# Designs tried in a protein design chat: VH-VL binders against q55578. Part 7

Target 1, 249 residues: q55578
Amino acid sequence: MAERIQKLLSQWGIASRRHAEEMILAGRVSVNGKVANLGDKADPQQDFLSVDGKQIKADNRPRDIYLLVNKPRDVLSTCDDPRGRKTVLDLLPQDLQRGKGLHPVGRLDRNSTGALLLTNDGELTLRLTHPRYHLPKTYDVWLEGNPSDEDLEKWRSGMMLDGKKTLPATLEVISENKDQIHLLVTLTEGRNRQIRRLAEELGLTVLKLHRRTIGPLQLHTRGKVLGSGQFRFLSPAEIRLLKKQVNLR

## First folded at step 1 (VH-VL)

Design p02 (framework fv_pimurutamab)
Fold by ESMFold2-Fast, scan of step 1:
Formats: C-alpha cells, sequence, structure tokens
Structure p02 (fold): chain C 249 residues (1-249), chain A 122 residues (1-122), chain B 107 residues (1-107)
C-alpha cells in the first residue's frame, strides 16, 4: 500500500513529519531515482526511496525510540527553536538530539512542567494527537483563591472554547487553604492552552501547571521517580499499552 | 525466589498441535512481560514472542499464523499454543521474564525456565 | 530486523587466559545490548545488561563494552566454569533478536 512520502519517512524515524516535508521541498528525497514532490506517494514494498542519494533500506532505518521526559520550566516543547532557546531535545544525550527524528507528542507551555512523550514513531504520534482517540491526561493544577463549587462543576461539565463546548473533565480537590487550591484535572482532549484558558474564563489564575500522566505513562514507576529535567525510555509494556489504546497494531 | 517452570513438551506428529505451559512463582506475575524463546538442537537462541503485562502480544514474523501466546494471571501461568507443527519446530522451548532498568526501557531476560523439549517427527 | 553477528564462532582457550567476544549489529543499537551465558544442558543466564552493566551476582572478571554497532564481552581470566556458549541480544527495535553465539571451549 502506497503512502505519502513524509508519512513513510516519519514512520521510519528519519525525520518528523514536518521535517520530512521540508526535506522533500529541498529536493533531498527521491523515489525510483526521481526527485519527489510534496504530496507524492510510494509503496515501500515496490518503490525505492533515497535521502541525500542514499537508499533507505530496513537496515538503514533508525530504530523506533520512545522517551518520557519530565519537562522543567523554561524549556520549550519543540525540536527547533530559531532563537536558540533551550528545548526538550537539549535534555537528551547528544546522540539522541539529532539524526533520530525525535519530536515531542503534543506540547507543554514554557511555564508548564511534567510528562512529555518524545518519539520518532510518526504513526503513533498522529494517533496520540488526534482528537478521535480521547487519550486521557492528568494535571496537577494550582489556582489562586477559593473557586466555588459552581465554578468547578461548570468546568467539569464543559464550557465554550473557540465556538465549541469542551468535553467533560474530571476535577478532584487534592488540598485547599485560604489562598489557593490544588486540583487534579483529567482531560480527554488537547485544545490549545485549555486548562489556563478555562481557568481564565472563570476568573481564576493558574499559579502552577504540572502534567502528571499521559494515558498509561507516569513520571514514576517501580518505586522510582523521574525527576525534573530527566528522561527515561518507555518499557515494551508501556509502548504496547499506548499502541493498543489508539488502535495501532 | 523467582522461578519459571515449563511443561507440556513431547513428541508430536507433523501437522499436529501442542500446548506448552510455564508456571511462575516468587514475583508479582501480572507486573511483567513474559517471553517464549526456542533453541533447535545444536543451534542458537531464537525469540518467538511475548505477552506484555497488559495482555497484548508480539511475535516474530515467522510465528504469527501458527503460534498463540496467552496468560492466566490468577494461576501465575504463561501458555504457548502451537499449531501446524513442522520438523523445523523441533527445539527446546524456554519461557523467560522480561525486565528493564527504569532509565533504559529496553528489555533483558533476567530469569529463564529450564526449558521443555518439543520433537516433531513421524 | 536488526541482525547481530557474533565472532568468532568458536574460541579455544585454556584456564587463566583472557577471552574477548565480539557482537556486531547491522544498525545502531546505542547501548541496548545484553549478554547471556549458556552451559550445556542448562538455560541461559543473564551476564551483562545495557552493554556494560553486570547483572546481580556476576563475577568482576566479566565485563562488557561498546556502543552503536560494535560490542565486546571480555572475561579477564577464564575459570573452569566459564567454558560455555555466549549470546548477545538486542531489543532496540522490534523484533527482539539474538546473535548466533560464541562457544568458548577448553583447549
Amino acid sequence: as target 1 above (249 residues)
Amino acid sequence: EVQLVESGGGLVQPGGSLRLSCAASGFTFSDYGVHWVRQAPGKGLEWLGVIYSGGSTDYGNEFTSRFTISRDNAKNSLYLQMNSLRAEDTAVYYCARGDYDFWSGYEYFDYWGQGTMVTVSS
Amino acid sequence: EIVLTQSPATLSLSPGERATLSCRASQSVSDYIHWYQQKPGQAPRLLIKYASNRATGIPARFSGSGSGTDFTLTISSLEPEDFAVYYCQQYSNWPYTFGGGTKVEIK
């Protein structure tokens, strides 16, 4: 079965989908000896793909890599920053920073911390970021003041954001004092800055936002805690659980 | 103490079927992926497949149509259902526990069973 | 799939000698190579994990090194119990694969 070239390159870990498109536009990719154009397709069983004049075979493919990062503050969730600011890739050993096609699955804002998946498996990335798969994510949210039960229930039931009602969310009060409240928020969708924007709509200020989990992935496992700025590889079990959750394989 | 004990091996005719079992003890079986690895007489180790803690399975490409791995966490047991057996399936079959370092994620096999011999001949 | 090539196929040495076993991967596996020892009639035993980390209870004479595509298992001074077959293994990409093994035999 023929697939778009950028999809194949991304699936094979040669580049993220965006970088694969840039490589195609730069004339670096060919199919059966002819320079490929954006939108072209190839069947990996029938066609010969080359990058920079080198044929891509099974033995030339980078291995699939799956990393969980505990993103600290002031680090960007991006592969490329034109202004040279610190990115999540800068947290990795040099051999993983380039040439592996690693990219973050979704984003966390500069001020947000916690669980962030990095992979070069483009098909998994596509499915994990697609709204149809409703992958749950949990967040520790610190808000100023004492929001009312009515405010929290409004958040749980869903609110209008960009002309469409948000999906129901689970909110649990972890702790509260006279000045602030700590909530555990579970979302099954990933709209742009959703937690901060919904808090703002209710007149609340987010003091701190930390993503605790991504589906079955946790920052701690087997009695060990993944510290701020650290990364770990996913276990085979975690990889299979993620793939099964998005109907991959 | 961690132990894995295979059983169910024996002589089987070509085209026949056989079910192997692996009994686990000394650890929380449900927390681990468990693998089947085989070794033909005088040959090297060959990975056959795995069933992860969540119940999903992976197989080597040549095994997907004829072999099925399953588990019963209540019985601390792993199974391998083998169908349409051929002479080249003659081997010692090992079960092995998969584990990984928290920071690395890539599995090694830290405990193995003693193996059970399957002979496919007329 | 990633192919692991072990060399030599057979290594004939005497007790007290140094053994050096090689494992070469068809593509980079970083440091995700594990080594196993198998004695005749016995199950394999984990020796080295992640290229260079000895498993629990493994004597200091065993060491591993390498990264990328080239890996080495070294036994600094062979003891009688070390004569066995040694296998390297990877799980840096599906499917899991083993090398063909190196037999260390007494001369």
Scores: ipSAE 0.007, ipTM 0.466, lowest interface PAE 9.8, mean pLDDT 84

Design p03 (framework fv_pimurutamab)
Fold by ESMFold2-Fast, scan of step 1:
Structure p03 (fold): chain C 249 residues (1-249), chain A 122 residues (1-122), chain B 107 residues (1-107)
Amino acid sequence: as target 1 above (249 residues)
Amino acid sequence: EVQLVESGGGLVQPGGSLRLSCAASGFTFSSYAVHWVRQAPGKGLEWLGVIYSGGDTDYGNEFTSRFTISRDNAKNSLYLQMNSLRAEDTAVYYCARLGEYYDILTGYFDYWGQGTMVTVSS
Amino acid sequence: EIVLTQSPATLSLSPGERATLSCRASQSISSYIHWYQQKPGQAPRLLIKDASNRATGIPARFSGSGSGTDFTLTISSLEPEDFAVYYCQQRDNWPITFGGGTKVEIK
């Protein structure tokens, strides 16, 4: 059965649908030896689909891989970097860095640390990054200064950011001293640099930002710790829970 | 020294039930996925199921309705509850540890018990 | 499920000879296959992991190769202790499946 090319590329973990559309527009995708146009369809069993001159077949796609990385500072959450800076893929063994289609699900800033999911399952990536699914993420946030109770309540109830009020957040004070405060923040949306920008709006400076969890995924299980710069594969149970949360399979 | 020791096997009538145990020692039991694998006399190995470190289970398709895997981390023990037994369930039952500690199906079985024989016959 | 077919079912050889054992998958599994050795009355023992990597303590005479659907376990020169049944196991997809085994017996 024929399907839109960007859907096939996403299903095979080659690119997100948005990036697949960009690849099509850039002339990198061909069907039966002819450059494809946005909106074209292909049947992988009947048609010859290629990317950058390499033929793609269902039986040639890499195995679906799901990794949790504890991202350190000064590492980019991207598949590659035009400037050659260190990326999260550089933390993996070489056989996982190349030819597998692994990409991060969402992003953490260069100076942020913690839980980052990597997978080549494009459909799962698309759904996990879609705003409609409200996947909760929990962050350890260290702020310079002492915010008032009123400031914290504004953050909890939502604040204006880019013309839209942010969704309610859960904030818990873990500790504080005269110079700084440690908060545990749970968000159900992933707006660009949301925690840092909301802190900035309140006149506060984020000293450290660490993502502790992504939905059911935790860096530290009861028996084991996933250290900075380390990775592990997801269990089948974790994969099933993630898929269930986004109404997949 | 890592050890896995199965027990509870024996002769059972068709339609009967039996509970197997596997006692683990020499490693942090709660941190590992542990599996059951069976082998009928003179036949090959057949994967039965797994219990992950977090307590979730997966089974081979033919085992889901009759077999239940559980664990007791305080006792370092793995269990297999077998119900509605048939002659075809006659086999040596092994417990085995996955060599990767985060419940990865891509792992290999690095340690096995010596097995316990279950015979289903009238 | 992925079906693994091992051949031959029985291989009769003498000490010092080379043994070549095949395992064929019903669909591509890349290199996601492990090999085990089992002697009568004993539990299986891990031999080769991920198609070609020897497990700790396994002698150099054992080697694995292959990718996709066709995999081979080779014993370059059989020792008396190598006469056993060998099983392949795939880790590519749930459920975990084993091949039917190849019995290497003394001639």
Scores: ipSAE 0.006, ipTM 0.397, lowest interface PAE 14.8, mean pLDDT 82

Design p04 (framework fv_pimurutamab)
Fold by ESMFold2-Fast, scan of step 1:
Structure p04 (fold): chain C 249 residues (1-249), chain A 123 residues (1-123), chain B 107 residues (1-107)
Amino acid sequence: as target 1 above (249 residues)
Amino acid sequence: EVQLVESGGGLVQPGGSLRLSCAASGFTFSSYDVHWVRQAPGKGLEWLGVIGTAGDTDYGNEFTSRFTISRDNAKNSLYLQMNSLRAEDTAVYYCARGEFLEWSLYYYGMDVWGQGTMVTVSS
Amino acid sequence: EIVLTQSPATLSLSPGERATLSCRASQSVDSYIHWYQQKPGQAPRLLIKDASNRATGIPARFSGSGSGTDFTLTISSLEPEDFAVYYCQQYSDWPLTFGGGTKVEIK
């Protein structure tokens, strides 16, 4: 059966749907020797697909890869940056940077740190980023200022952002002094710069933002620390648990 | 120094149940995936299942309904609950530690094994 | 599931001879194959990692090669302690599977 090319590339783990679309627009994908256009379809049983001049068959696809990065400051959550700035792929060994279709699942801003999932499993990426699955993420947030209990309750219940109320969040005060507060914030949605923008709406400045967990994934396993700029592969159990939470096998 | 020791094997009647234990020492148990592998007398190795650091489990297709893997990190112990046992389940049962190989993409290599515990299903 | 077929089932050889053991996968497993050695009455021991890398403490006479569907374990010159059963195991996909084993026995 014919399917959209970006779907096939994503299902085969060659690229996420978004990156597959970018590859198609860049003229890197061909079907039966002819450069493909966005929206084109191909039947993997009948048609000859190639990327950068190399034929793609199910038995030639890169292996599914799942890894967790502890993203440092000043590194971009993207596969490629047109201005040549350092990206999360630059933290990986050469053999993982190219030809594997690795991409980040969601994003962390340049000045934010912590847990970031990289994979070439496009279907898992689509589901983990889909609002329907509400995968929880926890953040350590250091704020300049002293929010009132009323301000924190507004954040917990949801606030207006881009004309739509945010989903309820869990907020816990870890520590506080006269100049700043450390909060543990759990979100089930990932709207653009949500934590920073909600803090700004309350008149607070985010001093530091660190993502501690993504669903069941932790940066630090008991007895082993994943340091800043380092990565590790997910265990089979972690992969299974992630897939289970988004109804994948 | 790093060691896994199975226990709980023995003779059990068909249709019966048995719980195997595996005690870990010399390493941070909670940081590793742990597997159960069995071997029938005179036969090859058969992967039974695994329990990961997150507590989720996966099993070989033949074992999903009758066998349950669990762990207790506070006691450094791994368990295998075996129900509705059949003569065909007669085997030595091994527990094995999953290792992360730095040049490998997965935690699928089993670098430390217990000595095994024999389960005999017979009337 | 991915089926691993080991051949021959039995190799009858003398000390000092070369042993060549085959493992074939029903579909591509890239290089995601480990080899184990099991001596009578003992637990398996990890021998070769990721098709070709010797595990810690494994003598140089053991080597692994192959990719895709065809893998080979070679023992360049058999020592008495090498007479054992050898298993390949794939970790390319779930469930994990072992080959049926090759018994290397004294002639």
Scores: ipSAE 0.000, ipTM 0.405, lowest interface PAE 16.1, mean pLDDT 83

Design p05 (framework fv_pimurutamab)
Fold by ESMFold2-Fast, scan of step 1:
Parts: sequence; structure tokens; C-alpha cells
Structure p05 (fold): chain C 249 residues (1-249), chain A 120 residues (1-120), chain B 107 residues (1-107)
Amino acid sequence: as target 1 above (249 residues)
Amino acid sequence: EVQLVESGGGLVQPGGSLRLSCAASGFTVSSNYVHWVRQAPGKGLEWLGVIYSGGSTDYGNEFTSRFTISRDNAKNSLYLQMNSLRAEDTAVYYCARDVYGDYEWYFDLWGQGTMVTVSS
Amino acid sequence: EIVLTQSPATLSLSPGERATLSCRASQSVSTYIHWYQQKPGQAPRLLIKDASKRATGIPARFSGSGSGTDFTLTISSLEPEDFAVYYCQQRSEWPYTFGGGTKVEIK
């Protein structure tokens, strides 16, 4: 039953009809990841509706939530920091920070930026963090120094780290000058600080590390980018793809 | 009507402090990312910092120790506390709203700006 | 950080002429460039988002193009109200950066 978006928002108590119309005109309302226009319709049973990146729910009951965050520098990949430092939960609206059970799946170091999954789906989290799974993750890596073709091939083929050879990696040179190089690195394993430690083995210093993708999850698509410090809800298709990767559902 | 209005600018001596205000109407600041951007006379735009919808903040490296962004949800306003001001901080200061809900990140609404002059 | 270089710094034209403004990024930003217009004494105004998409209420004479590192803002036929400074901005990664601006002035 498709209905005008402003009627749905008003019916669910999110905004008055006039205010909902203003929110639509301001580009704050999205249907299936696309900005809604005034006059658009949506079916609440079939379509994914959001306001300011927040999923619209018919009631206030906690449901499974799946968010992609573009983690900025100096934000911790944790739910709670005893020293009161900024965490990824602090990037979310207050109603998502408490009472929902949201937590990051895996980690990015404080100085690393980019894609980080947050969810309250405990079963999915357990499976995604199990050492068995090898979802590819892609990183933008800026290095000080000039690696040789042989150094890059050694990295691609695998190097010894903590007594075990790393899995093969994909490396592409994006740009290079006399003092530094920008690489695009894809890994299928998540050993502690792997990129930084492998660079150190080659005598290179990582200047910047940015995770661009986690499996099917991307920070950019068709000219749209999830900016630094921003979050978005995952689409139903993205959730299905993640669950398929870990043989769930 | 949706708008942002800055206030609190003025003349201040080097080493002094000022607190700028940015009042929002027609939308809720805690539901948006809101940024501070400055512009020195005759110069370009310079990003200063952001307050995220959840209340945490980030700053450009040049600003981290001297500037603090805060928010009062009850007053639907945000603030920029500026300390240890220098002549090079002379600029028009803008607050700007960030649209982030549809995977696009752009400043769709700006205040008119407030002028801060650091002199003597 | 990503550096944006705008050229020319100043573009002197007459009403009715075509204006072409360039923005070059120090590294790939895909299509995540936004263009703003600033008239004297006014706040910036969003013109083009995502390299090529006109913002609401922006006249059809404004168009954007480009991807990767090279971006262009075109004004097909200058109106008197178009003489202003134009800034590009990248939102591909933090920290957010603006170009130095291109001033379009009347000849």
C-alpha cells in the first residue's frame, strides 16, 4: 500500500505533515537509499525509509540494526572507553547510542579511518569475527618511501608475520612521487596491524591508512560517498549479502 | 522557515577569547552534522570543525588545541569557543548544516556569518 | 590531506559569454566534488553536488562534469548575477578541503 511519504511520517508521529514536507524538501528523507522528492510514495512493508540516516520504525521496539560508519581519526572502535575518549557510538544519534546493543564488528585503529560495521545482531557479529571467515577488505595506503617492484611482489605473494606466511594480497599503485606512494591493498585476512607491520618489514612507514570496503560494503557508489564521521543504514540487499558470506539465513 | 543564524563576533585583542553562537530554526541540530567554516577577508573557505549528531567533535589539525565546538539541544544551538586568538584568526565564521542521510555529504544550509576581528 | 587547485584564479568575462572553471584534486576523489557560489557579502550557496548534479533551485545554465582528479564547472551564458567567486570542495575523505576559489568578474 504505497502512500505519500509525508503522510507516513505524520501517521508514525515523526513529524507534522507540514514539517515532514519541509524535511523532504531539505533532502533529509530517503527511500531505498535515494533522496525522496515531494510527491513521492513509499510502501512501508516493502520499502526502506530513513530520515537523516535513521531507519523509520512503526514502533519503538529494538530491532536488528545494521550500520556502516566511515570512522574518522581519533575515534575508538569500541562501545565504551574508560578514559572517556570519543568512540564510534558517539557518532550516532542519541537514541542509537544507548538501549539498542549496537557494537562495532571488528576494529580499526585510532589513527586508521574508513569503513566499520556496527550492529546489534549478535549472531552475525560472532560469525563475521570468527577467524574462519575471509571477507575481502580494501584499503587506501599512503607510504613514505619508494618500494621496488620486487618489494611489492613480495607483499602480493605473502610475507612471514608472527611465524606464519600471510595470505596473498592484491596491490595496485594509484600514484607515486619521489617521496611517497599511494597503494590500493585488498586483504582476505585480518591479522593485528597487518598492513602497518608488513610495510615496516619492507622499510616503509605508513602515513595514512583508510579502509574503503568490507566485503560488499562500500563507502562510495555511483558518485555518492559516505563522508568521514557519517553513518548509514545498510540496505536489505547488503544485509542479505553479509549473511550469505557467513552461511546465515 | 529553515535557517542558521550566527552571533557573538566582534573585536578582540590578541590572546583573548570569544564564544560564537549558531542558532537553528526549522530543524533539529542534534539530528544533523553541523560544521564551522571560516573565511579571512579576501581569502578562501577553510573548514574548522564539526559536531556530529551524537555530540562528538572533530577539528582541523590547526584548531584542535584552541577551539572547542559544543551544542545545547534544549536551545537548538551550537557554539564555538575560541581561545588564545591570533591576528590570523580574523575571519567571517559560518556554521553550515550537513545532509548525510542519503549517502551524500554536502553543506545545504549556511548561516550569514559573524565577523571576528583580532587586532591591536 | 587532499589538496584542491582551482584555475584560473580570476576569469574576466562579459555577460552572455561561457565560463569554464577547473578544479584539480591531488589524488582521486571519484565524483565527490561539490561546487559553491559566493557573492560579495553573502554566505556560500550550493550549486552542484556529486560533480554533476545541480542543487535545488539552481538554473540550467550551470553544469558540472569530471571524475577522478579533474573537474569542471561550466556556466553556459553568464547572467549579471553570476559574477561571483566559485569554490570546489571534496568530501571523499577527512579532513574536508576547499579549493582556493575562482573569481568570475565582469570585463
Scores: ipSAE 0.007, ipTM 0.390, lowest interface PAE 14.2, mean pLDDT 82

Design p06 (framework fv_pimurutamab)
Fold by ESMFold2-Fast, scan of step 1:
Structure p06 (fold): chain C 249 residues (1-249), chain A 123 residues (1-123), chain B 107 residues (1-107)
Amino acid sequence: as target 1 above (249 residues)
Amino acid sequence: EVQLVESGGGLVQPGGSLRLSCAASGFTFSNYGVHWVRQAPGKGLEWLGVIWSGGDTDYGNEFTSRFTISRDNAKNSLYLQMNSLRAEDTAVYYCARDEYSSSYYPLYYFDYWGQGTMVTVSS
Amino acid sequence: EIVLTQSPATLSLSPGERATLSCRASQSVGSYIHWYQQKPGQAPRLLIKDASNRATGIPARFSGSGSGTDFTLTISSLEPEDFAVYYCQQYDNWPLTFGGGTKVEIK
């Protein structure tokens, strides 16, 4: 039976209903080779839908979904909160919150913001969360005060945390004033609250922590910004690059 | 009816090699990750490694150089190749099926286990 | 690696009594703890997943609780078949680790 195109796109995990409407208005969606208009319907058993020239159909529906979220403060990196607090899934349209199997890959603290991957691809999730693959992540870190060069070098070379020395990190000074410093920190491991705890060990206070990238995935791209609380689907190229980094096909 | 059956255990001299097998039945073996877990006499459980549905492997840090996990999906079988065996490798070796829910965080629990096979390293 | 410490090592009780088993993590593991039961000569059996959710087929007398670093497995009224060794396991970080076990034996 025929259903509105934005409903089909949403059911198949291609876009939220609201985003699907935007795609239709932008002329990116076609039915049987004809550009679709808002309000048009299609029968998934008979009609061929395409988005940006790529054909989609009920029997060729994407098995797996990959989303990048810019996590705001006070939102939990979990799918299930028994106390009813706001979670990262609550940032998504209702039709993506249930029935799709979406879950976050790794975690960001409630007070931390930035890049968080959501997917229902279990194999990819297992590999991305395993320390073996050392997927680099970059963070914008604002610290109170002006740490010494010795303090920064100690952080770069590794420090003791939970009885084991941390892996070397890349630290770049982006800017500083008399009261605070802005660092760009690159880590290849994901230990619990690592940046905050290492700063504390050096006597420094983290004022703000924002994850900018996860491997090849970026929040800040040329002419395209993923705003706080927003999400987007990964491109096929991003999915391929991410899978290659963890030896998946 | 899900079943896992280990075999290949026995007595082996220090420095020797041994290959364990785990035969799976009652489920689509190729869709599941499967783990090896060992238990030394009088001690707790120790995770050795896993082979994922796609064929890639991950190991505990101390096992990477001496132990290799492989699978043969056509035979519904899992293998553990053990080299340079030491007295401290004496243990019961279990294979276990990974259960992972795509609707939540990675769960990494073992819903089905084999009966285990005993490996004794002694001269 | 995350170390799990189970206590007591041995718990001697009579049928009908309540058993309370502890598992403590060297660092916070959220709710990412599973519990297993192992009888002599048998493979482990999954009891509780994600700290508090009973696995399929597990009797209601078994319950789990806790979060962060402190976890508890409770058997409200011991049956003869419950005398076994119990293990906790974490999956918050790699490698996967198990506790040393608690043996529940007949007094």
Scores: ipSAE 0.006, ipTM 0.390, lowest interface PAE 14.6, mean pLDDT 82

